# Ledger of designs, part 3: VH-VL binders against Probable ATP-dependent RNA helicase DDX59 (DDX59)

Target 1, 164 residues: Probable ATP-dependent RNA helicase DDX59 (DDX59), of Homo sapiens (Human) (q5t1v6r416to579)
Amino acid sequence: NVRQIILWVEDPAKKKKLFEILNDKKLFKPPVLVFVDCKLGADLLSEAVQKITGLKSISIHSEKSQIERKNILKGLLEGDYEVVVSTGVLGRGLDLISVRLVVNFDMPSSMDEYVHQIGRVGRLGQNGTAITFINNNSKRLFWDIAKRVKPTGSILPPQLLNSP

## First folded at step 6 (VH-VL)

Design s23 (from i10 with heavy chain Y60R, light chain R96S; framework fv_zimberelimab)
Fold by ESMFold2-Fast, scan of step 6:
Structure s23 (fold): chain C 164 residues (1-164), chain A 122 residues (1-122), chain B 110 residues (1-110)
Amino acid sequence: as target 1 above (164 residues)
Amino acid sequence: QLQLQESGPGLVKPSETLTLTCTVSGGSISSSSYYWVWIRQPPGKGLEWIGSIYYSGSTRYNPSLKSRVTVSVDTSKNQFSLKLNSVAATDTALYYCARGLRYYDWSYFDPWGQGTLVTVSS
Amino acid sequence: QSALTQPASVSGSPGQSITISCTGTSSDVGGYNYVSWYQQHPGKAPELMIYDVSNRPSGVSDRFSGSKSGNTASLTISGLQAEDEADYYCSSYTSSSTYVFGGGTKLTVL
């Protein structure tokens, strides 16, 4: 069971919105997995999370070995990290982990990736939340987003609903 | 060594459409990390942001120019272009293309092209 | 009129320090840490000197520093050199997801 939330967030506002979510005691439920679309983004954002919020944060991307990624995800589940910022590449067998909160900081380029990423939350009978930031960069996917999210009862942003 | 180069006409008549192209070399325009930007500068005056485009085709425009401006991207040619309709003498300026960073409080423009002068005159 | 207010000119002697102000509102300079500064020599394209209020790109002298207080950002140049003589522009992101520039400041090194 996963609560899907779609927020309209322009690119320069995304970092501030992420910090608001991480500081919101109703939304913040560690372990947290944040998805970004590039390696540089994962490194920079995980560093910013630690600096600004004080939360234990680290990045995962393809330039970290399979063993390093496995150890980071084990640390996330055991409380050594509260937030992991990852590209979509978690690695072989590592995509079976379950977290309490997923934030899609960058909307993935396909609905298949979107479903895969939010699928990290709400497993094994646990309730969880997936928050996804969208803006005009993902307008190609607006119909597919509305089609999948509307049946969940989630409120969609007006910008998505008023799109032609 | 990313480089940007503007090209287009040096002279445009009033009421016509100005078309400029920026060619990107030393890097890919199909990057999720960056926007591609048009900025202009009338001779002896300051800078004015015209608009920005993401490689997906998503655009943002200066509201003062929005009714006349279109920015497009051609990822196969590693280029992006500006069309400015119904030009007037006040559109005479150096036109620059530039790159903008998308992420993490780094909303700045670097690098810039050398600029191309467009004169609107009959 | 420009959206961000800069003094039209500033001057100093070699070795002196000068400061250029850039004043906006809570919807641009005051609302975001996305202030950048550009140096423009005559006949050349602008070059990035400072980004995100106070960060220097690789290759920019540590004589250049940036700061912000409320709705006003500042560029400070210490140890003035003749080569610093140029026009300086500030820029900021806005709450409308646009970018605005200051009117520019001509620095004269006497």
Scores: ipSAE 0.036, ipTM 0.636, lowest interface PAE 6.2, mean pLDDT 85

Design s24 (from i10 with heavy chain Y35H; framework fv_zimberelimab)
Fold by ESMFold2-Fast, scan of step 6:
Structure s24 (fold): chain C 164 residues (1-164), chain A 122 residues (1-122), chain B 110 residues (1-110)
Amino acid sequence: as target 1 above (164 residues)
Amino acid sequence: QLQLQESGPGLVKPSETLTLTCTVSGGSISSSSYHWVWIRQPPGKGLEWIGSIYYSGSTYYNPSLKSRVTVSVDTSKNQFSLKLNSVAATDTALYYCARGLRYYDWSYFDPWGQGTLVTVSS
Amino acid sequence: QSALTQPASVSGSPGQSITISCTGTSSDVGGYNYVSWYQQHPGKAPELMIYDVSNRPSGVSDRFSGSKSGNTASLTISGLQAEDEADYYCSSYTSRSTYVFGGGTKLTVL
């Protein structure tokens, strides 16, 4: 149901790689959900997406009310937004949304969170893609990532496979 | 709210090692979003970046100080530290710790600690 | 000396606009959108005013704006107020994965 792609992307290269994905006609399928690990990052990245790509983008994080977050996600699904950048805080009752592309700009801190985030893709019979950026910051999860993703037939970065 | 506070000796003798600690409160030092920074300011002069440590454990140092500087993190104490070896009178300065952002294009420092004055004198 | 060049001082009257320049090279200011500006009042720690060339943190007055052209970044303060009197420092990331500061500019509000 969901195609899992793992890319080795160093922190300074992440923004450029995200814009390459959003400008790639084969990869960009709205609605798109981008996960980051801090609320400041969500605000800044969503502004940058809108400014640089022209796509309708907005952030979701803990400082937005549950009603506001619900309205944003409804807008994403109805085409009012093309890209939503979130800290992973979707809130109660928002976990059931389905999008066509997830980008984990930051690898989550646990495999449970990873599974939850990519689970926003490929629901209700739709195909979808989840792209996750990793680097040495996620080293402790490398074995768990490989164990989950390798059986799907996806190509893994050599840096992940050669780590202890 | 996130606060940073420097601590360490106010006076160090020439040739000794200066050790300063930054205590982080109101937030976690174990965040992949940030890196942790030491910056100094000699009395009446400008700011000089000393070094940074990233979540990955990667360290980057000012080339003029690289042979004398070590920055480390103690996640169990929510602290990071600076060691500056073989100090001289020219190392007399206010020493600041600060938080830096990890992301591409977001290369700035906020918040800063209040600063601690270190005098190198016999 | 400092790697980035700023004027040592600048002055203006209340209500005027002033601009502070920060000149580097293609390996720092010219090569990246990693320019930040800090305000320092006497006896206090620096405070972030501008990041990524032109972005303001929440809580910073819209009288402060930033821009960049080639190897020179600029901080502009419009509607000068007495409280703006401070030292201003620019900073940039470099191609060596380091950070550099300008020498600082003392703003006097006359």
Scores: ipSAE 0.012, ipTM 0.551, lowest interface PAE 9.0, mean pLDDT 85

Design s25 (from i10 with heavy chain S32R, light chain R96S; framework fv_zimberelimab)
Fold by ESMFold2-Fast, scan of step 6:
Structure s25 (fold): chain C 164 residues (1-164), chain A 122 residues (1-122), chain B 110 residues (1-110)
Amino acid sequence: as target 1 above (164 residues)
Amino acid sequence: QLQLQESGPGLVKPSETLTLTCTVSGGSISSRSYYWVWIRQPPGKGLEWIGSIYYSGSTYYNPSLKSRVTVSVDTSKNQFSLKLNSVAATDTALYYCARGLRYYDWSYFDPWGQGTLVTVSS
Amino acid sequence: QSALTQPASVSGSPGQSITISCTGTSSDVGGYNYVSWYQQHPGKAPELMIYDVSNRPSGVSDRFSGSKSGNTASLTISGLQAEDEADYYCSSYTSSSTYVFGGGTKLTVL
């Protein structure tokens, strides 16, 4: 029961769109998982979230040690983080956390990864939302995205529907 | 150290197509963190952004040039190229390639190539 | 598309401070924190001096600082030195997902 929303967002506009989502009281249910496609992006975006929105944010990626990830898990359970920005590698223990909002800031490179990421939402009977930003970088996946999302009744961006 | 170097003809005739190539060394063009950028500077004048490309082929163009410009990337050669159609004397400029940060508040151009002068003349 | 306005020239003496303005609109300088500044010496490629309004890259002197108020970004150079003599360009991201540059400012150190 994940509500899947697909938005057309060019790379330079993604950060502003994320902040709009995080400021939407109907959508924002902390902690929020934000997925990006690179480690530098996770670090920079988590810093920007904290600086611009004042929300408690942290990054998780493969360069974080096991000890760092355990400390993040402890902090997350204690309410120390409202936004977690990840490359998809949450690490042992963190992958068990269910959320009500996932934002795929970067569309994953495969539909299997997409399904895995949105699967973090709405566990144990909870309803939730997964918002995914797409643009021409995800062009090869447009058919698979439309096939999966169209039956849910969600409105798809015209740019996706007009692509081959 | 990452280095960018422009190459192409120093002289192009009016109405022809200008083709320039930027060779990236010391790093991979197939980076998720960066765009690859063309910027020009007519002699004695200011800088003008031409366009940017991501290694997947996604492009952004200056609207003033969009009808004449194509940027492409060749990841196997670690290069990206600019094609500017129907050139005129006003296209005479130093042409620079540069790297642009893809993500967040650190959107800037660094490093730059040394620039290559293109003169449009018969 | 949107042009940014800079003064054509500024001048100062060694040890003084000067400020170069860069004025745009709410669709570029005023709407985003993506203002960068570049220094260009004669015959050389531009070099990044300031990014994200006020941040300095490694190796750039702390004499260079950036700020923004509304639609105007500013580059300030304190303790002016002869080697600061150059052209300075501002740049900003726009709401059209493009980049624009200012017309450039020639700094003369007298």
Scores: ipSAE 0.396, ipTM 0.780, lowest interface PAE 3.1, mean pLDDT 86

Design s26 (from i10 with heavy chain S33Y; framework fv_zimberelimab)
Fold by ESMFold2-Fast, scan of step 6:
Structure s26 (fold): chain C 164 residues (1-164), chain A 122 residues (1-122), chain B 110 residues (1-110)
Amino acid sequence: as target 1 above (164 residues)
Amino acid sequence: QLQLQESGPGLVKPSETLTLTCTVSGGSISSSYYYWVWIRQPPGKGLEWIGSIYYSGSTYYNPSLKSRVTVSVDTSKNQFSLKLNSVAATDTALYYCARGLRYYDWSYFDPWGQGTLVTVSS
Amino acid sequence: QSALTQPASVSGSPGQSITISCTGTSSDVGGYNYVSWYQQHPGKAPELMIYDVSNRPSGVSDRFSGSKSGNTASLTISGLQAEDEADYYCSSYTSRSTYVFGGGTKLTVL
């Protein structure tokens, strides 16, 4: 099962918050998947993770071949990478992988995608954590997020609950 | 290549509202990659950040101007606009629009428009 | 005045190197690696020269370099050329989720 954490994080603060999570010995448990909403973001953020934290990091997105994506994810599971930053397109058959931490750097565009992303955590009898950053850009999903996450006992940001 | 162009009045009377528009060409304002930014420069003085907007409507304002400033976006026209209320002579400045990067480079602005001079005078 | 402190002017001769400082606090320059530098020629819009403390945009000469120590960021221009004569501004993101600029430095190439 997945521990779901929802954090209010404005766009300019997301990079700093991600590095805080990756440097937190209680939260950081490799292998880690970080989901972003664009290809440029995946490439730049994975480079920044490696340069700033020293963790072995690489990107996955649509311009990488299926073979390349498969090799990257195999490397993540075997310890050649500690953090993979992805646009959500993992590839054919690769969605069966299991990681210990998912960070949704960008909230997915739908609740179906949200469930799919956090489903990469806590498989094969292993517990895990999914941390999702939200702000006003995800306002249309606030009710659906609250409906799904509130029953788990997780504390929700006041900005989400008190939004008009 | 991406280009930004400011437009609006060259002269505004004290106490009136200044409205400026920035037209984006060669790229989409609906990109999740970028913020859209207003910056001003009084003649012979330095730069001052006014505010930024994301295509979804999320806004960030300079606290010194927050009570008087509104930034809005029109994705159908590929434009964003600045509205500054209750102008005074101290609001006389070159006004620039610019693009800010969302992820990796949060504190830089590139490209910039050429700037438009706004004089506040009776 | 401005939130970030820069010297009002700096000068050098062609072929020499100069450095421009930009001093803030732990809530801006010292707290984040999000310092950028802009060059402004008379009558022109500012142009990005350095971002994220030390990175150069495509098309900017490698004579321009950036660094940071504590609360002070620096722009260094090596091999000075006449065309480098301009005003230079630093900028930083802040803990209040805002942006601040330095007061600007006029570079004179003698």
Scores: ipSAE 0.005, ipTM 0.532, lowest interface PAE 10.7, mean pLDDT 84

Design s27 (from i10 with heavy chain S32N S33T; framework fv_zimberelimab)
Fold by ESMFold2-Fast, scan of step 6:
Structure s27 (fold): chain C 164 residues (1-164), chain A 122 residues (1-122), chain B 110 residues (1-110)
Amino acid sequence: as target 1 above (164 residues)
Amino acid sequence: QLQLQESGPGLVKPSETLTLTCTVSGGSISSNTYYWVWIRQPPGKGLEWIGSIYYSGSTYYNPSLKSRVTVSVDTSKNQFSLKLNSVAATDTALYYCARGLRYYDWSYFDPWGQGTLVTVSS
Amino acid sequence: QSALTQPASVSGSPGQSITISCTGTSSDVGGYNYVSWYQQHPGKAPELMIYDVSNRPSGVSDRFSGSKSGNTASLTISGLQAEDEADYYCSSYTSRSTYVFGGGTKLTVL
């Protein structure tokens, strides 16, 4: 059971919006899983989260070794990380982590990927929230997003609803 | 090593359309990591942001120029272009292209092209 | 007029420290941690010196540092050298999803 929230967020405003979400006591349930669409993005955003919010943050992407990913999994289980920024591929063991908040900082390139990412939330009867940032860079998926999310009763941004 | 190079006319007549092209070498314009940016500098004056484009065609424009400016991208040529309509003498400037970081938008531009001088006169 | 206010000029002697201010509003410098600084030598394109308020790109001297308090960002150059003589521009993202520059500051190394 996943509450799906779609927010219109321009690229330059995304970082500030993420920090607002992480500082919102009603939404913040660590560990928070944040999805981005490139490796450099995962590293940079993870560093920014730690520097600006003080939260314990780590990045996960294809350039992290098996040993590094095992150490991250151990740390997550021990409460050493509050925010995990990933490109979508978590790796062995890390893909078993269930969270209560997912933020799609970048809209995935397909609806299959979107479903996969929000599927990290609301497992085993837990209620959770998936927040996805969209803007004109996601225009090709607007119909599919509206088709999937509108029936849930969630409020959609006017920019998406009024797009051809 | 990523390099950007501006090209276009050095002289444009008042009321005509200025067209400039930036060629990207050593990297792909079809990157989900970056925006591609036009910035100008009138001789002896400061910098002015013109606009930015993502390879999918999404654009941001300086409101003072929005009615006259179009930025476009050609991913097959690894280029992006600026069209500035109805030019006047006040549009005389060095025109730079630059790369902007899309991710988290740290409001910085790197690298920059060398710049191309455009003079608007009859 | 420029959206961000910088002093027109600053000066210092070799080995000294100087600070250049960049003042905006809560809709740009004060509202976001997205401030960058550029160095421009005569006849050259601007070069990125500081981004995201206080971060340095690879290859930029640690003599350059950035900070922000409220609506004012600052660039500090320690251990001034003759080669630091240049124009310096600040830039910020705004609440209108646009970018603005300061008017520029001419640094003279005496």
Scores: ipSAE 0.246, ipTM 0.715, lowest interface PAE 4.5, mean pLDDT 86

Design s29 (from i10 with heavy chain Y54W; framework fv_zimberelimab)
Fold by ESMFold2-Fast, scan of step 6:
Parts: sequence; structure tokens; C-alpha cells
Structure s29 (fold): chain C 164 residues (1-164), chain A 122 residues (1-122), chain B 110 residues (1-110)
Amino acid sequence: as target 1 above (164 residues)
Amino acid sequence: QLQLQESGPGLVKPSETLTLTCTVSGGSISSSSYYWVWIRQPPGKGLEWIGSIWYSGSTYYNPSLKSRVTVSVDTSKNQFSLKLNSVAATDTALYYCARGLRYYDWSYFDPWGQGTLVTVSS
Amino acid sequence: QSALTQPASVSGSPGQSITISCTGTSSDVGGYNYVSWYQQHPGKAPELMIYDVSNRPSGVSDRFSGSKSGNTASLTISGLQAEDEADYYCSSYTSRSTYVFGGGTKLTVL
């Protein structure tokens, strides 16, 4: 039930591309889960989302305490957050939240992690979209990405298809 | 806390290869959050970006230098290096290494090393 | 040649405000919000003053502010002090996934 989209996006273009996605009224279905590969990135990106788009955003990562994660879960259920930026560590209760849009701002380091992240979409009969940004930093996974995504009917970037 | 220190020869002859190393201390070069950057400044002139590398080995180079420049990373030594081939007098400059932030500001360079002067002379 | 255009020099008196411009194209300054400014005192490495057009790092005086309009970014220094005398460089990301610097501006506080 998840539409998988793979986009070629160089690192400096990722923020602009994310903001375009968040401003697209057909794609934006809060709360949106945005996955990044480091804690600093989660904090900085969630701050930038709030400052630039005005959307209510928060970060989740391993340095957030159990109490902080519980408060984020409560706020999320009450509509206090429209965008959640995470390193993949959602914590107890937060991993049960189903969303209609996931953005992998950074391609995960493994296909297992990729599957778990996009698995936040399409629960309980929901249809949704998972958008993943890739570039040469992820080239060791290009074959596995193509093998998983080609059957879904999505168009893959030429740069991915021409890898060795 | 994070510190960068350049090292290498102060004098290189024309047509030779310049090799500089930047040693990172107080933090890991294997961090996926950061790029590692070389920037130079000829005496009395402005700054010129040379190239950047991510810990995985992905590189970006100044097009004017691309045919002569290689940046590499050695995660086991917490170092990254610049190799500039076929040097000429116009390559005389202070060479800086710096950290670039990947997620928030790809053009943000902080901290910088103190710089090392390289003179190209016969 | 510098890809970004800055005035070679600017001057002011203590307490005044000055502005340094940094002009590029739609493929660098105009196309992205990745403009940073660096201060360089004689004999020292450059230090970051402003990033992402208008953001200040911790420890940088609020007398320093950044802005952008179209293809021109600006660094404004209010309440000029003698310690502000330095060279100032702008930098921008480009559509080629590269970085360019301005030619630098020498600020003299008289």
C-alpha cells in the first residue's frame, strides 16, 4: 500500500527538495516522518523546517530521554507536531504511529532499515507515499534498491541504473 | 573541542606533486554529518575552494583544479589528504583544511586549521 | 577571478553601521540559501560569522547580521568597533555542487 519514489538529490539540494514536498498539498499529510542518518541532522533539520515552512516540527533520536519521547508521542497524537525528524530511533509507542508520508532525507545504511522506515506508511489499509533521496553516497545499495523498487512501477533515476 | 591541523612540505618544485595531510582531533572523521574540505589562499589574495570529501570517499572538486586534484580520507588515522599534481608558481598559497556541515549548511566551514604555507619555486 | 562580486574596501567610524554586498547569479547566491560570511584578521585563519544567509554561530555578536535579496547577499555590521577591522569573504553553493568565494572586502575602522 506504499508508493515508493526514489529521487536523485545531491546533499545541498535536499533541504529545498524537502520543503517543496512539504508545500505540495497532494503529498503533505501530517504527521510526516522524515528520516536522517545522524542526531545533529535531525535537530538542525527540524529547526529549519519550523523556521522556513512554519510547520510544527520536532526531532527524535537516541539523546532524547524516555520522558521526552513520551511527551512527543502525546503531542503527536494531539496534533502538536506536523513533521517529525528522526534518526530511525522512534522509541516505545512512537513506532506504532502510522503515517501517509515518509521522506528518507538520507538513504539508510541497509535495506533492512529502509524497509522498517517505509513500513511506517500503509498500515491498517492506509495508502501512502515513501520518498527516498539518493546520490553517490549510497551506491553500494543501488542494486538492492533497484531490485526492490522496480516491481512497484516507479521510475528509477538513470544514475542508479548505470551503477556497476 | 574539534581541531584540525595541516601538515606537509613548505616548498615544492614546479611540475612536482604537492601532498598535504589534515589531522582531525577531538572528533571522528567517520561522521556521516560532515564533509572534509580543502581551501587555499594565495598571499595577499582571496579564498579558493579546492575540494571536499565525505567519509565514504565521495568527492567534489573545483572544476578549474579537477584534472590535477585528488582528496582522500583515511578513517583509521582520522586524517584526510590533498594531492595536487603538476604544481606551478600560481599554486603558491596558504592551504587550509576545514570541516563542512552536510545537513544544515553544506557551504558552512567550521572549524578551520591554522593553514600551512606552500611555496612553489625552483 | 572571483565568482562573487564584493566591494574591494569599505570604511566607517566607530558606532556607525556598514553593509558589504556579495553579488552572484541565479545559479549560486540567487538559487540557494547557502551563503556564509567569514572574517579574517591579519595572519589568522578565517572565522565563520554568518551561515545560511542570516544565521549566527554561537559567540558571534548580534551586531553582525545577514540578508539576501535576489542575487545579492549582504553582511551588515552595526555599532562598528575597532576590532571589526578585517577582511570579509562571502561564500555560496552553486548549481554545479561546488563552492565559490567573493573577492573579499577590506573593512577599515577609522
Scores: ipSAE 0.044, ipTM 0.660, lowest interface PAE 6.0, mean pLDDT 85

Design s30 (from i10 with heavy chain Y54R, light chain R96S; framework fv_zimberelimab)
Fold by ESMFold2-Fast, scan of step 6:
Structure s30 (fold): chain C 164 residues (1-164), chain A 122 residues (1-122), chain B 110 residues (1-110)
Amino acid sequence: as target 1 above (164 residues)
Amino acid sequence: QLQLQESGPGLVKPSETLTLTCTVSGGSISSSSYYWVWIRQPPGKGLEWIGSIRYSGSTYYNPSLKSRVTVSVDTSKNQFSLKLNSVAATDTALYYCARGLRYYDWSYFDPWGQGTLVTVSS
Amino acid sequence: QSALTQPASVSGSPGQSITISCTGTSSDVGGYNYVSWYQQHPGKAPELMIYDVSNRPSGVSDRFSGSKSGNTASLTISGLQAEDEADYYCSSYTSSSTYVFGGGTKLTVL
């Protein structure tokens, strides 16, 4: 039971929008998983979250060692981290994580990845929210996004509705 | 480990077109949020940004060079290229390719290729 | 001429601190947090030292720090070492969606 929210957010506005979400008491329910499309973006964004919001933040991606990733996942489960910024590929390996908020800072390149990423939300009978930022970079997926999300009753951006 | 390598002619005659290619290895040029960048450095002088391209084909050029410059990307070869038309002796420089990152408030170039010297001479 | 103003040279002794300034306008350095600094050793490509005004990439010594006040960004190198001797360039994004560099500063470690 995942509440799916799709927001139209141009690339230069994504960082500001993420910080607004993390500062919103109704939306922010740690731990938060933030998905990005590149390793360097994960490192940069997690550092910025820590510096700007003061939240305990860390990045996860393939260049972190297996031991480091295991320790981060364990720490997340134990409450040592409030925000984890991860690349999409590592979302599939996070089987032990159940969170109440996922933010897809970058829309994944496939609906398969999208479904797997939002699947980290709302486990063990808890309600949760998945917020996904889209813009014209994701145009090829607009039809699939609308097909997946419309039945949930969520409001879709006009830009997406007018495209297909 | 991501690496970039420039290739092209070391000598070009005045009025001709300079063509350089940058080969990307250890990572995909199709990664979003990254730009692929050309920067030059005339001997004994500072750095000058030439232009940038995304894998999608979107281009950004230095206005001082825009009438002479074309940057293109070939995702199938994991390469991007620079064409500089109507070259003059003042275009003699080390030419670097680099990866650029641009998110909201983040912007920088890393990594850089080792650079290739282009001399414009008759 | 370079769009951003840097001193042509700066010098210091081992163990000292030096600061290199980078002055632009409200349309570049003053308008955005898109300031980066690069170190260039003779015969080598530039290497990123600082991004986003004050952030260090992994592997860069914490002796390097960056700051910004108004239209001027600064790179500070503390505990100077012989290997710090190099040319240093600042760069900024602009309101025209372009990039500009400073003229470069030659650091000499005496």
Scores: ipSAE 0.006, ipTM 0.505, lowest interface PAE 10.3, mean pLDDT 84

Design s31 (from i10 with light chain S95R R96S; framework fv_zimberelimab)
Fold by ESMFold2-Fast, scan of step 6:
Parts: sequence; C-alpha cells; structure tokens
Structure s31 (fold): chain C 164 residues (1-164), chain A 122 residues (1-122), chain B 110 residues (1-110)
Amino acid sequence: as target 1 above (164 residues)
Amino acid sequence: QLQLQESGPGLVKPSETLTLTCTVSGGSISSSSYYWVWIRQPPGKGLEWIGSIYYSGSTYYNPSLKSRVTVSVDTSKNQFSLKLNSVAATDTALYYCARGLRYYDWSYFDPWGQGTLVTVSS
Amino acid sequence: QSALTQPASVSGSPGQSITISCTGTSSDVGGYNYVSWYQQHPGKAPELMIYDVSNRPSGVSDRFSGSKSGNTASLTISGLQAEDEADYYCSSYTRSSTYVFGGGTKLTVL
C-alpha cells in the first residue's frame, strides 16, 4: 500500500530536494507530512516551505500543546494546511492520521520510528508514497533500510548498497 | 551564551601531526540542529574550510585536505577535535572552530571561537 | 586562488553605498541559495553578516543587504560608517558538498 522511495540526499541539498518534490505534480499529493529530527528544524522548514512554494505550512513539535497539535492535524486533513512539518512523534492519538505523502526529511533514529512514520501513508485502503532522505548520518541503519525496502522492488541508492 | 574555545600547540614541526581541540560551553554539542566546523586562515590571507562533523560522527572534508585531515567529536566532554597529518610551512594559520546550522544553510557559521595561531617551523 | 571571485578592495566615503561582488559558477553560487557573508576586523574572528543570500542575523544593521543574480552574489552596505572598515568574505555551498570562500575584499572608508 505504501510506495517506499529512498533517496541519497546530503543535508545541505535536502531543502532544495523537498521543494522539488512539493512542486512535482506526480509526487505532490496533499495532505503531506514532513518529518524532521528537531523542533528548530520543524519551525524553520515549515516557514521555508511557505515562503518558497506558497503552500500553507505549519510545524508540530513538543512545544505546541496537544489541543494545538490536534487542531493543526485536523486543518491538514480539511485543507487549511497543505504541508505539516513535524518532529517524529505527533502526540497522543494523533498517530492515527492518514496522509497521501510522507517525506522523511531526516531519517529517523530507529527502524521502529521509520515504520511508524511511513505508516501515516496508505491507511484505510488508500495508496500513498513515503520518500525518505538518507546520507552518512544514517549509516548505522543502512542494513535495516535495505532489508525492509529491498522486498518492495524500490531502487536503493548506490551509496547505501556500496557502503562498506 | 554559547562559546567555542580552541586549544592546542602554537608550534608544530614539519612532517608532524597537528592536534587541536574545540571546547563548547553554554550549549550541547549533541544537538541535532548543528554541525561543528574547522576553518583556517593563513596570516594575511583568506579563509579556508577544513571540515565539519555532526554529533553522530558523520564528517565532511575539504577535498584538498581530505587525505591529511580527521575531525572527531566527544559528546561526553562537549568537544570536537582536528588532526592534520604531515604538516608543512603552508599549514601555518589561525585555526578557528565554529558552529554550522544544519537546517538553515551550511554556510551559516556562528558563533566562531577566537582562533588559535599554529606556526609550522623547525 | 580562491574558488569565488571578489574584488581585492573597495572604498567609499561615510554616508555612501558600496557593493561587493562574489562570482562563482552554476555549481556553487548559481546553483544554491546558500551564500553567506562575513565581516572581519583586524585581530578578530569573522562575524556572520548575511546568510541564505539575503537574510540578516539578529543584531546586524539593516544597512547590510545581500542579493544574487545568476552566478554573482552581492553584499551592499548603505550609509557607510567608519566602523564598517574591515575585510569581507563570501562563502557558498557547492555541488560537491563542500564549502568555498571568496578571496576577501578590503573595504576602506575614506
């Protein structure tokens, strides 16, 4: 149900690659969840998304209340936001949301988190896409990523496959 | 307030290894928001990026120095270090450590340490 | 030589506006919006003045502005003051996942 795409993207190129995805009519399907590694990243990237692409974007992280986060996700599903940039944990009950596109701007620190994040796509009989950016910061997880994604038929980056 | 402080020898002999350490205070080096950076400046000349490290140990090096340079991080001491092998007189420079912002841009280096002068001479 | 081309020197009088250029290629300045500018006073560490082409850090005077056209980024300083006399360096990310600096420009306030 979930089409998994793994892209080799160095940190300074990630912002440009995200904007390319959001402007690609074949890939961009709102609602979109973008996952990042930290609160500062969520705030800065959501502002950059709105400024560069014109899409309605906002951040979710631990410094926003449960009610505020719930209202943001409701707005995402109702079209008030097109892109939400979130740290890995959406909050109590909010992990039941279903979206059309997930972008893991930062590869999660564990495969359990990865599975949880891409699980926001393709729920309730809908097909969807999960795009994950990797680089040497995720080297510890290369074997686990290859093991999970290889059976799906998705093409893996040569940098991941050829890393000793 | 976040401060960076370089330390190491002021004089190194040709062919030896230069080792410098940057101590970070007022903030954590294990922050996912930042890279930690070495930059040098020969006296009277311009700036040259040496390399950057993420707290996970991922490194990026200037290709002209890559064969001689190693950057490492010690999160328990809130420090990161530069080793430059086989030094020559052309490696004489002020060496700066700096913080780079991961999410905004990679050329955002702030703050910088005060710099430490390393002279390569016999 | 430096990967990015800057004029070796520029000069102006107090109250004037000056511009410092930084020219690269489509693989650095032209390809990315990751251009920063640094000010360096004698005996001091460089200080960030502009990032992401045109953004100013908190505490940097609005007399400093940045722009980019094609492969050339520019730093403009309006209302020149004696304290602006310093060396200015541009920096850019590259397609090779590296950083390069310009050769530096000495600004003299006459």
Scores: ipSAE 0.315, ipTM 0.732, lowest interface PAE 3.4, mean pLDDT 87

